# VH-VL binders against q9yfq1, part 15

Target 1, 117 residues: q9yfq1
Amino acid sequence: MLPVNPRDLEKMMRRLGIKVEQLSADEARIVLGSGETMVFRSPTVIVMRAKGQPPMVYLVGDYTVEKPREETAAEITEEDVALVAEQAGVSMEEARKALEESGGDIAEAILRLKGEE
Key: E = the ipSAE of ESMFold2; O = the ipSAE of OpenDDE; V2 = 0.75 times the mean of E and O plus 0.25 times the DockQ between their complexes.

## First folded at step 4 (VH-VL)

Design sa9 (framework fv_siltartoxatug)
Fold by ESMFold2-Fast, scan of step 4:
Structure sa9 (fold): chain C 117 residues (1-117), chain A 119 residues (1-119), chain B 107 residues (1-107)
Amino acid sequence: as target 1 above (117 residues)
Amino acid sequence: QVQLQESGAGLVKPSETLSLTCGVAGGSFSGYYLSWIRQPPGKGLEWIGEIYHSGSTSYNPSLKSRVTISVDTSKSQFSLKLSSVTAADTAVYYCARGRWLQLSYFDYWGQGTLVTVSS
Amino acid sequence: DIQMTQSPSILSASVGDRVTITCRASQSIRSWLAWYQQKPGKAPTLVIYKASSLESGVPSRFSGTESGTEFTLTISSLQPDDFATYYCQQYNSYPLTFGQGTKLEIK
């Protein structure tokens, strides 16, 4: 039975001679077998090390689940902005914003802009 | 350079399922709608359906009950399954890329693969 | 469904001729029409899009026009490589539909 409170957990581990290290993290991502990713913003990360065993990582914080992504977020090029602007019939600035919101996905940006009446 | 290539069995028995795969190379998979189009021998072109990398599909109503299009993003490919085939499904099957919008014309085509439905 | 009707079904012509192929939509498709060229045993290739825009790399002798629901593909001076079957395609609404094709043959 382990305590769920990080402070109590650290105290218990110290008593057992287990080294405890707290890592500073802006983000943590756990890729699940389903392809979904658990995304943590500024989680509390505690690493516990016992001699002769692999480290144990205790991660605490709220998370969101991100759908499987078939490609990483692409850099937005000026050519992409011009293409979206022409195809959707909007300004370059509107096209750039749509591309930023879609993560560089040209078709999604056009669909988003086309959905506006 | 954008390249599309169809693959799959060239002979299918009546009542079985026709299965084809289209491999997409040259960085054109994501962000584009990808279609299947067929052409029976000596006849014109018929649009079967399209898919987006998200898995969103649109099918020709005439084939909708028998058609499934799916994507495999890790392999940059998409596939067609057409169930309960008959001799009328004998055709050259093409995969093609839509250029801009969801409703689009096709700028790149695979070479086509002949599928014959025969006992 | 929007029906696309091409005429003629077969067109016989000689090298150097000006030829015109017509495609009519059963309802308005605005300018959302493309033309393809298909040679025997090969995949179609894009010639014209948005009714009148010439695809990059296609010879300037090809042109497209529109008038309401009637669209034309014109070849101003027919070359040997132009003998092929031509298809129009509307992309205004689902399902996407093609014309039945016009076979351009040597006279």
Scores: ipSAE 0.000, ipTM 0.504, lowest interface PAE 20.6, mean pLDDT 80

Design ta2 (framework fv_teclistamab)
Fold by ESMFold2-Fast, scan of step 4:
Formats: structure tokens, C-alpha cells, sequence
Structure ta2 (fold): chain C 117 residues (1-117), chain A 121 residues (1-121), chain B 108 residues (1-108)
């Protein structure tokens, strides 16, 4: 099976008042409401535009799913540690531990440190 | 409701930097649906695109002006700005700021009133 | 460098139809937008994405785009339509917004 020729697709869609353009991309990422990310490598991107509507983007290619950032090890900067320590009123060591436990989430780290019990 | 207003000096000396600011009111510049651009028009001539910026700071410049142009965005002030260096008399024009709807391939849906900048000694 | 070509001027009688062309290599594969600039005023978009109209623009304004020519058509022309009209595309090969040279519409 072969994909529909982009030229033929463009002609068909233009007859319906839809503009079609094909782009080549090195990567595409879609962050889902769950926090998971769909990662496309070297996808074909087809952009379609219809009267009065925002562009419609059609991605063609295989994808993999990455778990949410907060479940993976996040880079923890010294400035983030300092901010959490200052806002929560704790030591830099306690702030760093809270950030490691929250996956780098500053707000969660502060709430963990200020929340009692 | 959306308004764009250009501001900056109307006179610039040759070799100096032309600096203009566009103030956006009635809408947020921190919107993923829009780019923000600068277009100029020399007296009696046509429209020439200078460049566009996304609220992230990503810029696209007219290749003929790229070495002299810097466009920046200040989301805290809801403004974006143009700097054009090493100006000459050929840079005398009405300068417009405008919003680009949907994407870079989109259209300029709102324009400022334009401000005349004259380059002379 | 991509170039859009417009006739410098078009004249039409009131009530007649004006057609303003915008020529470009394979312009039918691009999205064409049209702007009206009355004397001394900022441009206003009248047709976008080849054939769509913004709210407030009368249906007398229409557009088409195929092959090497895009056309802005203004039916039942009124004196208030006198302006310079510009076509515009995005050229993906040069990452450039390209405007045509403008067409002055006179209603005589």
C-alpha cells in the first residue's frame, strides 16, 4: 500500500476550500492531558486550512510515549533549591530532597515541606 | 477591542539605531495563536515586511534586513519592539506593527496606525 | 527570492467588477492574503487564505488562487473601494513574508 500522493491530496482538498501543505520535521512532541508526551521522530506534517478555522495538523509516522516529567528524574538546579528553601523556610538540603521526591516540581516541593503531618 | 500602537522617535540620524515599540491593549501578547510583526512603507511605495516574533522570543527576519534588525518581546508590558541599526535615508518610512493570525503563513489581522520615521541629519 | 507581481493600476466604473491579479510561480500552492489600503490609512485585510473574508467585509470581495495567478475580485464596485490593494504570501523556502507591489484601484 502506498500513501496518497500529496499533489493529489492537495487538489482534492482545494476543491473543498481546504489548503494543504506538507512539511518535513525532525521531531514533533504532543504533551497530553495525562502529562505523557507522544514523540514523533522525522514525521511528515500535513497542514490543512479551512475557511474560518484554525489550521488542522495531521502527523504521519510512528510515535513513542514518554512518561510524565514528574515521574522521571528532573534536572534540579541550585536556583530551584534556593527558591524552595527560602519559600518553605528550610535548609538547602531539605529543599533538595523535597525537589528530588517531587521530580523537580517546585510547587509540590514547597507544599510537601510546609504541609504538616 | 484589540489595539496596537507604535511609539518611538520620529527622527533618527544616519548611522544611528531606529528604535520603536508596539503596545498591545485589549489582548494578550502571550498567546500561542499569534505572531507579532513589523512592516514598513517608504513614502509613495509598497509594503515591506521587516520581521515577526512569537511570544517565546522566536524571530523571523526579512533576509535583506536580517543583519540590522532585532525584534524583541516583553510579555510583562504586553509590548514588542523593533531595533534597526545603521540607518540611512532609505530607511525613511511609515512603520506599522501588526498581529499575525494562526501561524507564520497567516495574515495580518490587526494593524497599528503607523508612525513615520524620517532618517536625516 | 520569491516575487509577487501585481499590475500598478486598474480602473473600473461604479457598479462594475474589478479584478486584481497577483502572479507568482506556483502561487496556487501557497496561501494568499489581500489587504486594502485607503489613502493615508493602515492596511485592512479583505480576503485571507485565498478566498475567506473577515467579519465586516462585504461579500462583494472574493478571491481565488490557482496555478501561477491569484485574483481578488470586487463586484459592484463603489467609490469607497478606491485604495491600493496588496497581495501577500509566506515563502517557506526563504522564511519570508512577501508582498506584491500593490495595485491602485480607481473608480471613474
Amino acid sequence: as target 1 above (117 residues)
Amino acid sequence: QLQLQESGPGLVKPSETLSLTCTVSGGSISSSSYYWGWIRQPPGKGLEWIGSIYYSGDTYYNPSLKSRVTISVDTSKNQFSLKLSSVTAADTAVYYCARVKWELRGYFDYWGQGTLVTVSS
Amino acid sequence: SYVLTQPPSVSVAPGQTARITCGGNNIGSKSVHWYQQPPGQAPVVVVYYDSDRPSGIPERFSGSNSGNTATLTISRVEAGDEAVYYCQVWDSSSYHVVFGGGTKLTVL
Scores: ipSAE 0.006, ipTM 0.565, lowest interface PAE 13.2, mean pLDDT 85

Design ta5 (framework fv_teclistamab)
Fold by ESMFold2-Fast, scan of step 4:
Structure ta5 (fold): chain C 117 residues (1-117), chain A 121 residues (1-121), chain B 108 residues (1-108)
Amino acid sequence: as target 1 above (117 residues)
Amino acid sequence: QLQLQESGPGLVKPSETLSLTCTVSGGSISSSSYYWGWIRQPPGKGLEWIGSIYYSGDTYYNPSLKSRVTISVDTSKNQFSLKLSSVTAADTAVYYCARVKWYLRGYFDYWGQGTLVTVSS
Amino acid sequence: SYVLTQPPSVSVAPGQTARITCGGNNIGSKSVHWYQQPPGQAPVVVVYYDSDRPSGIPERFSGSNSGNTATLTISRVEAGDEAVYYCQVWDSDSYHVVFGGGTKLTVL
């Protein structure tokens, strides 16, 4: 169990042979799988390094949760499908698939269809 | 136009497994933008989420049903399916399949018409 | 498990404004979606992510969400708006899609 106080955490880690450094940060954002973002304002950022292990990063501070970014992409319409098909030079079926994969983002759909392959 | 259609037996005997398939047409189930879900509604009652699946096979189930539910996807047939084991009269409901737009926090943007499944001897 | 509470029924006269509430602990920190279910039909999304409308849903439908209450507002109500309305959230703590119990809107 790790203590929440940075000074106590440093003392504990030092006793375990773990090197601890504290970083200055104005903000930290963690985008979760749900699409929500944890926003830390002026958190204490602690980096812990132990021999043979990847570094561990510990954020200390209050956070707020931002809702997922508001959907700006329009619903996929027949006109959107026709536009993508025309611009990319593909069938309506291929254009619709690209639009569905891009969440209705016309530019991304066209780029995908006209991309490398 | 995207369409979802439920299919399966309309009558299931108590203790047996309820099995339904949702056929997706006019769009690909192999899209990274969507999850695919099952929702049920007992006669005269509200909506109850059963579970959702991603085309990779990753699933999320209603905790109250988790021990009895399996949702699977067949990308080659553009279908996903529901199996609910050990059914009782309490499982009598209209079963809907639906698409979840973009991620698990999303909304159900297209629904099948629903199929009534009655659990009776 | 997370619970959403809706009034069982709301009655309004044609042309009036209907307000359907969805109560939940700190629901203002979640994203609320609203579905309309006409008798004998599948549900249709009418408001998503608190306040956005899908293409084809009239501007008379609007939503808000703050604190412990989300609200679906239907202005200039028409007979064709009669349906059961459901609110819905994703509860990230339990990985659960939660629906409210539904509110029957009657236009008298």
Scores: ipSAE 0.000, ipTM 0.532, lowest interface PAE 18.6, mean pLDDT 83

Design ta6 (framework fv_teclistamab)
Fold by ESMFold2-Fast, scan of step 4:
Structure ta6 (fold): chain C 117 residues (1-117), chain A 121 residues (1-121), chain B 108 residues (1-108)
Amino acid sequence: as target 1 above (117 residues)
Amino acid sequence: QLQLQESGPGLVKPSETLSLTCTVSGGSISSSYYYWGWIRQPPGKGLEWIGSIYYSGDTYYNPSLKSRVTISVDTSKNQFSLKLSSVTAADTAVYYCARVKWYLRGYFDYWGQGTLVTVSS
Amino acid sequence: SYVLTQPPSVSVAPGQTARITCGGNNIGSKSVHWYQQPPGQAPVVVVYYDSDRPSGIPERFSGSNSGNTATLTISRVEAGDEAVYYCQVWDSDSYHVVFGGGTKLTVL
């Protein structure tokens, strides 16, 4: 388990030739692949830097999870929905569902709606 | 359009493995937006989540069941399956397969009709 | 593990408003989904992401979620609404889908 207090972490990293810096932060937000956001209020932010390497950043503190926004989570544009609805001769809702099922692939969505083999 | 259908034996002997398959039609199991899950319901009781799978094979299981549960996906057949080992009478339930929209954190938007599995000698 | 608490039963007369609660620690920070299960049938989602409705679900179904309580509200209740209603969340901290115990809505 990595040390959670800044002093112990600094001591360990110093032995490895890594600089440790504690930053002041009011908020940190991490957008997850699910579309949810982890929100940290006034976290302890620790940055570790080694010459020639990308920095490592540690966030320590409680967080809450914000729900995904439906418009933000939707990767499918209204323009794509309209195109599929027009080409397949279906409703906008049916077109949207087909696009969601095809991962946004317009051609595949149209083929599925038309029942192509 | 999208349909899910459970299939598998309705009777399983104690200590054996319960095996069910969910066949997906009218939509692709290989869609990046969805997870696919199993939920069960013992007679007269509530809904209990068993686990969910992504088309890549990544799984999440109910901690109380995870030592006995395996969920797998077959994208070529557009199916996903449940195996529950070492069954007892407490595993008697209606088993549902369902789609999760969007991603793992979503809601179950399509459900199969459910299949009753009875554990009895 | 995370737990959702529902009353086991709620009774209303036709035309009245039914309110079904779902209690959970800091549930307002989670997304709550609601399912209707008529006798002998598979569940159907009636409200998702706290307050949105699927196509085909009437306007009289609505939801709210704040603090430690989420609520499903069914206005102008009809006999056909008699069912068991379940709330559900995804608990990101434990990677667990959690269902409430269910509330049987009886329309007298």
Scores: ipSAE 0.000, ipTM 0.536, lowest interface PAE 17.6, mean pLDDT 83

## First folded at step 5 (VH-VL; framework fv_siltartoxatug)

Design m1 (at its last look DockQ between E and O 0.01; V2 from the best seeds 0.00; counts 0 for: pae O 14.3 > 2, placed apart)
Fold by ESMFold2, look of step 5:
Structure m1 (fold): chain C 117 residues (1-117), chain A 119 residues (1-119), chain B 107 residues (1-107)
Amino acid sequence: as target 1 above (117 residues)
Amino acid sequence: QVQLQESGAGLVKPSETLSLTCGVAGGSFSGYYLSWIRQPPGKGLEWIGEIYHSGSTSYNPSLKSRVTISVDTSKSQFSLKLSSVTAADTAVYYCARGRWLYLGYFDYWGQGTLVTVSS
Amino acid sequence: DIQMTQSPSILSASVGDRVTITCRASQSISSWLAWYQQKPGKAPTLVIYKASSLESGVPSRFSGTESGTEFTLTISSLQPDDFATYYCQQYNSRPLTFGQGTKLEIK
């Protein structure tokens, strides 16, 4: 039966010629293909090396899963910039900056520009 | 990074139960054995027992009939109960953790808490 | 149970001295022995594990050796910070057991 505790596992690895090193880490993150991230706080990192092979790394500890950050920035069109400039009475450059700061929200950009004066 | 902290009543009456908690911060406790170790004032160290995160325990035979060690994984806490205490149980109590795979020696210790058994 | 017999109980020495503290196990424990340093009012701190491996941050003047069932902690040139009580501990088998301690005092 496969050993279930670290002490027995380490003995088995020694008999197989596998070197084991334990590291402490502040954080480990695994960015998944889905965009989600597994976050380990202060995990134990186990490095196992067999002769002639790349090291294998195991993370031991609890983790949480972070959702991908939502991308909410809207594409800003020249028509949007012109509308903001006209409605707020500002230059195209000022309107573009306001739209960028507002995430592409025309109404918010106009309100920010009007509130400035 | 990893910090261990003992807490509990510092004064216990004879024949009652000593109860302590060890909180684990700054790291995971999954995959580790945690131990309780005590030291009477001016004397040496005595291993009380250990627990794995699964709840599996091993106790010093000298104390086994009076000792219970438990784990609360939701709180990242380990506890010690020692029943039927006498003045001989007055000691500083430590919780400690060892490295994974080399379980049995202790590279992280709590600061210790004195428990006095007295009327 | 494996008994650890530590000697001497008290060791008086001067700064700069080479000092040696020994532990003898009542049976074979392979290399599964640790050494701890303890200052008054403080928790023990790990000095040596696996008989001869220095813990991270421990000065190189500390060393550990083994021969059969006898284990030795050596401090090659004693510093003021080294005056403390030292314990050996076997982790070959349960129950885990400690030596009785060696108090290293200033001469």
Scores: ipSAE 0.005, ipTM 0.569, lowest interface PAE 11.2, mean pLDDT 83
Fold by OpenDDE, look of step 5:
Structure m1 (fold): chain C 117 residues (1-117), chain A 119 residues (1-119), chain B 107 residues (1-107)
Amino acid sequence: as target 1 above (117 residues)
Amino acid sequence: QVQLQESGAGLVKPSETLSLTCGVAGGSFSGYYLSWIRQPPGKGLEWIGEIYHSGSTSYNPSLKSRVTISVDTSKSQFSLKLSSVTAADTAVYYCARGRWLYLGYFDYWGQGTLVTVSS
Amino acid sequence: DIQMTQSPSILSASVGDRVTITCRASQSISSWLAWYQQKPGKAPTLVIYKASSLESGVPSRFSGTESGTEFTLTISSLQPDDFATYYCQQYNSRPLTFGQGTKLEIK
């Protein structure tokens, strides 16, 4: 069991002949094998070094897990807006809004607009 | 370059189910409506139906009771099933994709595959 | 359903001729009309969309016009490569429907 308090951890590790260094970080990310990413905001980073061993890094803090974003948002062009407006029989402004809500998917935008009729 | 390719059995017995698959390569699959269109020998073109990547479908009323179109986005494929076939269903079957997603004109076509209904 | 009546069914012409094919919709389809060219044993190819917009790569001798529910495809000077069957197609509403086709053959 590791102490939550970094100061207590340092004291414990010193007794074990382990050199402990505390670092400040704004953010830490761990990409997991699953493709998910653990995101730490302003974690305490503790580096422990023992003779003849690779360094061990401890991240202390709350974290969130983010799923990989597979799709890049498509750019909305004026041509796209015009197409949606014409097909759905709506104004350019309404078409633009529908496209934005649909992530640039013209088909989805049109269906959404038609469904509102 | 977007490429469409039909595949499936070219011979089907009467009352059986016609089954075709269309592979889409070289372009976006998601977001477009994909259609099946057929052409009997020496005759005109008939729109069978379409499917969106979400699985939403629309069919020609003349064929609705016998047609099922499905999609497999993971394989970039969509399929056609036409049940209870007769000689009238003998035709070249095309898969096609529209220019602008929901727009119903087609700039990409498969080469077509002949399906003959015969005992 | 919207019916597309295409005329003539067969058109015989010579190289260099000006030819016109007509399609009439049974109801308003706005400008949502496409024209296709089909050669024997091949899939149709898009020629015109939105009634009068020329598809990229299509020669400028092809043109489309609209007047109400009547639409025309015109080839200003017929070339040997233009002999084929042509189809109009409305995409105003589902089900999508085609004209019966016009076979353009050499006189």
Scores: ipSAE 0.000, ipTM 0.622, lowest interface PAE 14.3, mean pLDDT 88
ESMFold2 (binder alone), look of step 5: mean pLDDT 91; pTM 0.942

Design m2 (at its last look DockQ between E and O 0.03; V2 from the best seeds 0.00; counts 0 for: pae E 17.8 > 2, placed apart)
Fold by OpenDDE, look of step 5:
Structure m2 (fold): chain C 117 residues (1-117), chain A 119 residues (1-119), chain B 107 residues (1-107)
Amino acid sequence: as target 1 above (117 residues)
Amino acid sequence: QVQLQESGAGLVKPSETLSLTCGVAGGSFSGYWLSWIRQPPGKGLEWIGYIYHSGSTSYNPSLKSRVTISVDTSKSQFSLKLSSVTAADTAVYYCARGRWLYLGYFDYWGQGTLVTVSS
Amino acid sequence: DIQMTQSPSILSASVGDRVTITCRASQSISSWLAWYQQKPGKAPTLVIYKASSLESGVPSRFSGTESGTEFTLTISSLQPDDFATYYCQQYNSYPLTFGQGTKLEIK
């Protein structure tokens, strides 16, 4: 079993003739075969290299699992944007942004815009 | 294919509360405002109000004090309650789907259900 | 409230005729006007939205125009299936309001 402490891990692996490199990352993501994604926030990344072997990468830190998005975003038409803009009394740009955030849902887009008033 | 269907008692006594439910099948509530519209026999159409899946509602001022519309997204249903009914509330009641929130038109309608107010 | 006044209330015509129904708003409603067709014992069906946009599945003989606060529904060549009551509806302002209807009957 590997120690959780990166420094201890490094010492252990060096004794085994394994070169260890510690890297910092803002985020790491692993897409699993199931379609889920493991998301690490600010993990410590440990890269271990041995002669004749592929490198081994360890992510040290807490992670969350995200489920795949099952819904497909609806296409936003220029007509939709114009309609939202007219009804909400906003610019075309603001209407487009609201529609994008709402996944093309016109009603939701209008709600968002009205709620900002 | 989107289908709306009204259900509820067709006869209500004066001063009681009219209660109807609309089931929505073949589509989602998302992107639409769910509405109630009524039509007295031989007369025109009157918009009652709408509800969005979030629970946001708007009612016709002429009926606002007596109308309550609710939604149950888990059952794909929304309901109408109209209190203190009189003979003037006798009408065919339609549930309908509006393409836009707040301001809109109606692309799918239920078949309508006649509610008669009588003692 | 915005009042929608339709004319005529009753229109008698023959198959093949060109007919026009008018709807006048009591104030500006921009282009936020819809037309519905209703047959006896049935729910209304959407024909036109945004004053001139034809709903999917509606025959091309139907068309809508706007001029200020006046709106028209035109059937270029009347078919037997077109005899019904027609309603205009504004969705510019609350509360939503309908015209009183135009009954299109066979002459």
Scores: ipSAE 0.000, ipTM 0.629, lowest interface PAE 12.5, mean pLDDT 88
Fold by ESMFold2, look of step 5:
Structure m2 (fold): chain C 117 residues (1-117), chain A 119 residues (1-119), chain B 107 residues (1-107)
Amino acid sequence: as target 1 above (117 residues)
Amino acid sequence: QVQLQESGAGLVKPSETLSLTCGVAGGSFSGYWLSWIRQPPGKGLEWIGYIYHSGSTSYNPSLKSRVTISVDTSKSQFSLKLSSVTAADTAVYYCARGRWLYLGYFDYWGQGTLVTVSS
Amino acid sequence: DIQMTQSPSILSASVGDRVTITCRASQSISSWLAWYQQKPGKAPTLVIYKASSLESGVPSRFSGTESGTEFTLTISSLQPDDFATYYCQQYNSYPLTFGQGTKLEIK
């Protein structure tokens, strides 16, 4: 059914007007919508291009899945914004801005907002 | 897959306390904001309040004097008490959850339970 | 409290129509706006969040836009499954508030 090697694939695709290119790659990474990353070591990379079409890229090889790193520095989350907004009696937008200006420090953001009141 | 389910008495007498519990199955409480929302029959939606698994709460000011929301993390449950009810409190009551660490909108809802206030 | 005013209250349309539902906030709410669909006897389901972001699993015929304090939900080609009541909800400020709803019904 399907070709088993790049030369046969290229020949079949050329008959269909599709350019095939094999690339050398040390690593490939796919960042998923979940935040996880698929990591391929030394994959075979095949690029197929047809006029007027988006290029297609095939990654062939084993991969591992890496989870996102845990936060090692303060990041502003919706939880942080909600706490500041509720405690300072301001909008979520105002709370977000104050947190951004305070480098993610909830206590500083609240005090700054209350000092403006 | 996460499932929310309301339970409690469906009939409450005027001036008494409405009491409901929401069970959370197939998921965790940790990092989620948990809300109660109500809908009078044939009418729109009203947000009652939220609770975080730590016990932190916020309530709709229109109901704040009568509302208590609590959480029991060991049972994966959170509860609503609404005191001094009147016919105006007749509604379908929903529990709802947002995304992890997100507050403000709700992608999981219970099926709702009708509570009727009648003498 | 921020009031959310929906229009129209009732919208009659036919399968295949393009329909729009409008929601106006009484104050600026930035993009912190969600849309829900509710069928009779069922809980609401999330359609749009952050004014224009489509919830996973929602058909691409649904879209949301914003201009100032006015927000719209558009269904580009109405399907039978889309006849329901739609609610907007702001999450810029507490208390969280909903529009009064728009019932989309078969003409």
Scores: ipSAE 0.000, ipTM 0.538, lowest interface PAE 17.8, mean pLDDT 83
ESMFold2 (binder alone), look of step 5: mean pLDDT 91; pTM 0.940

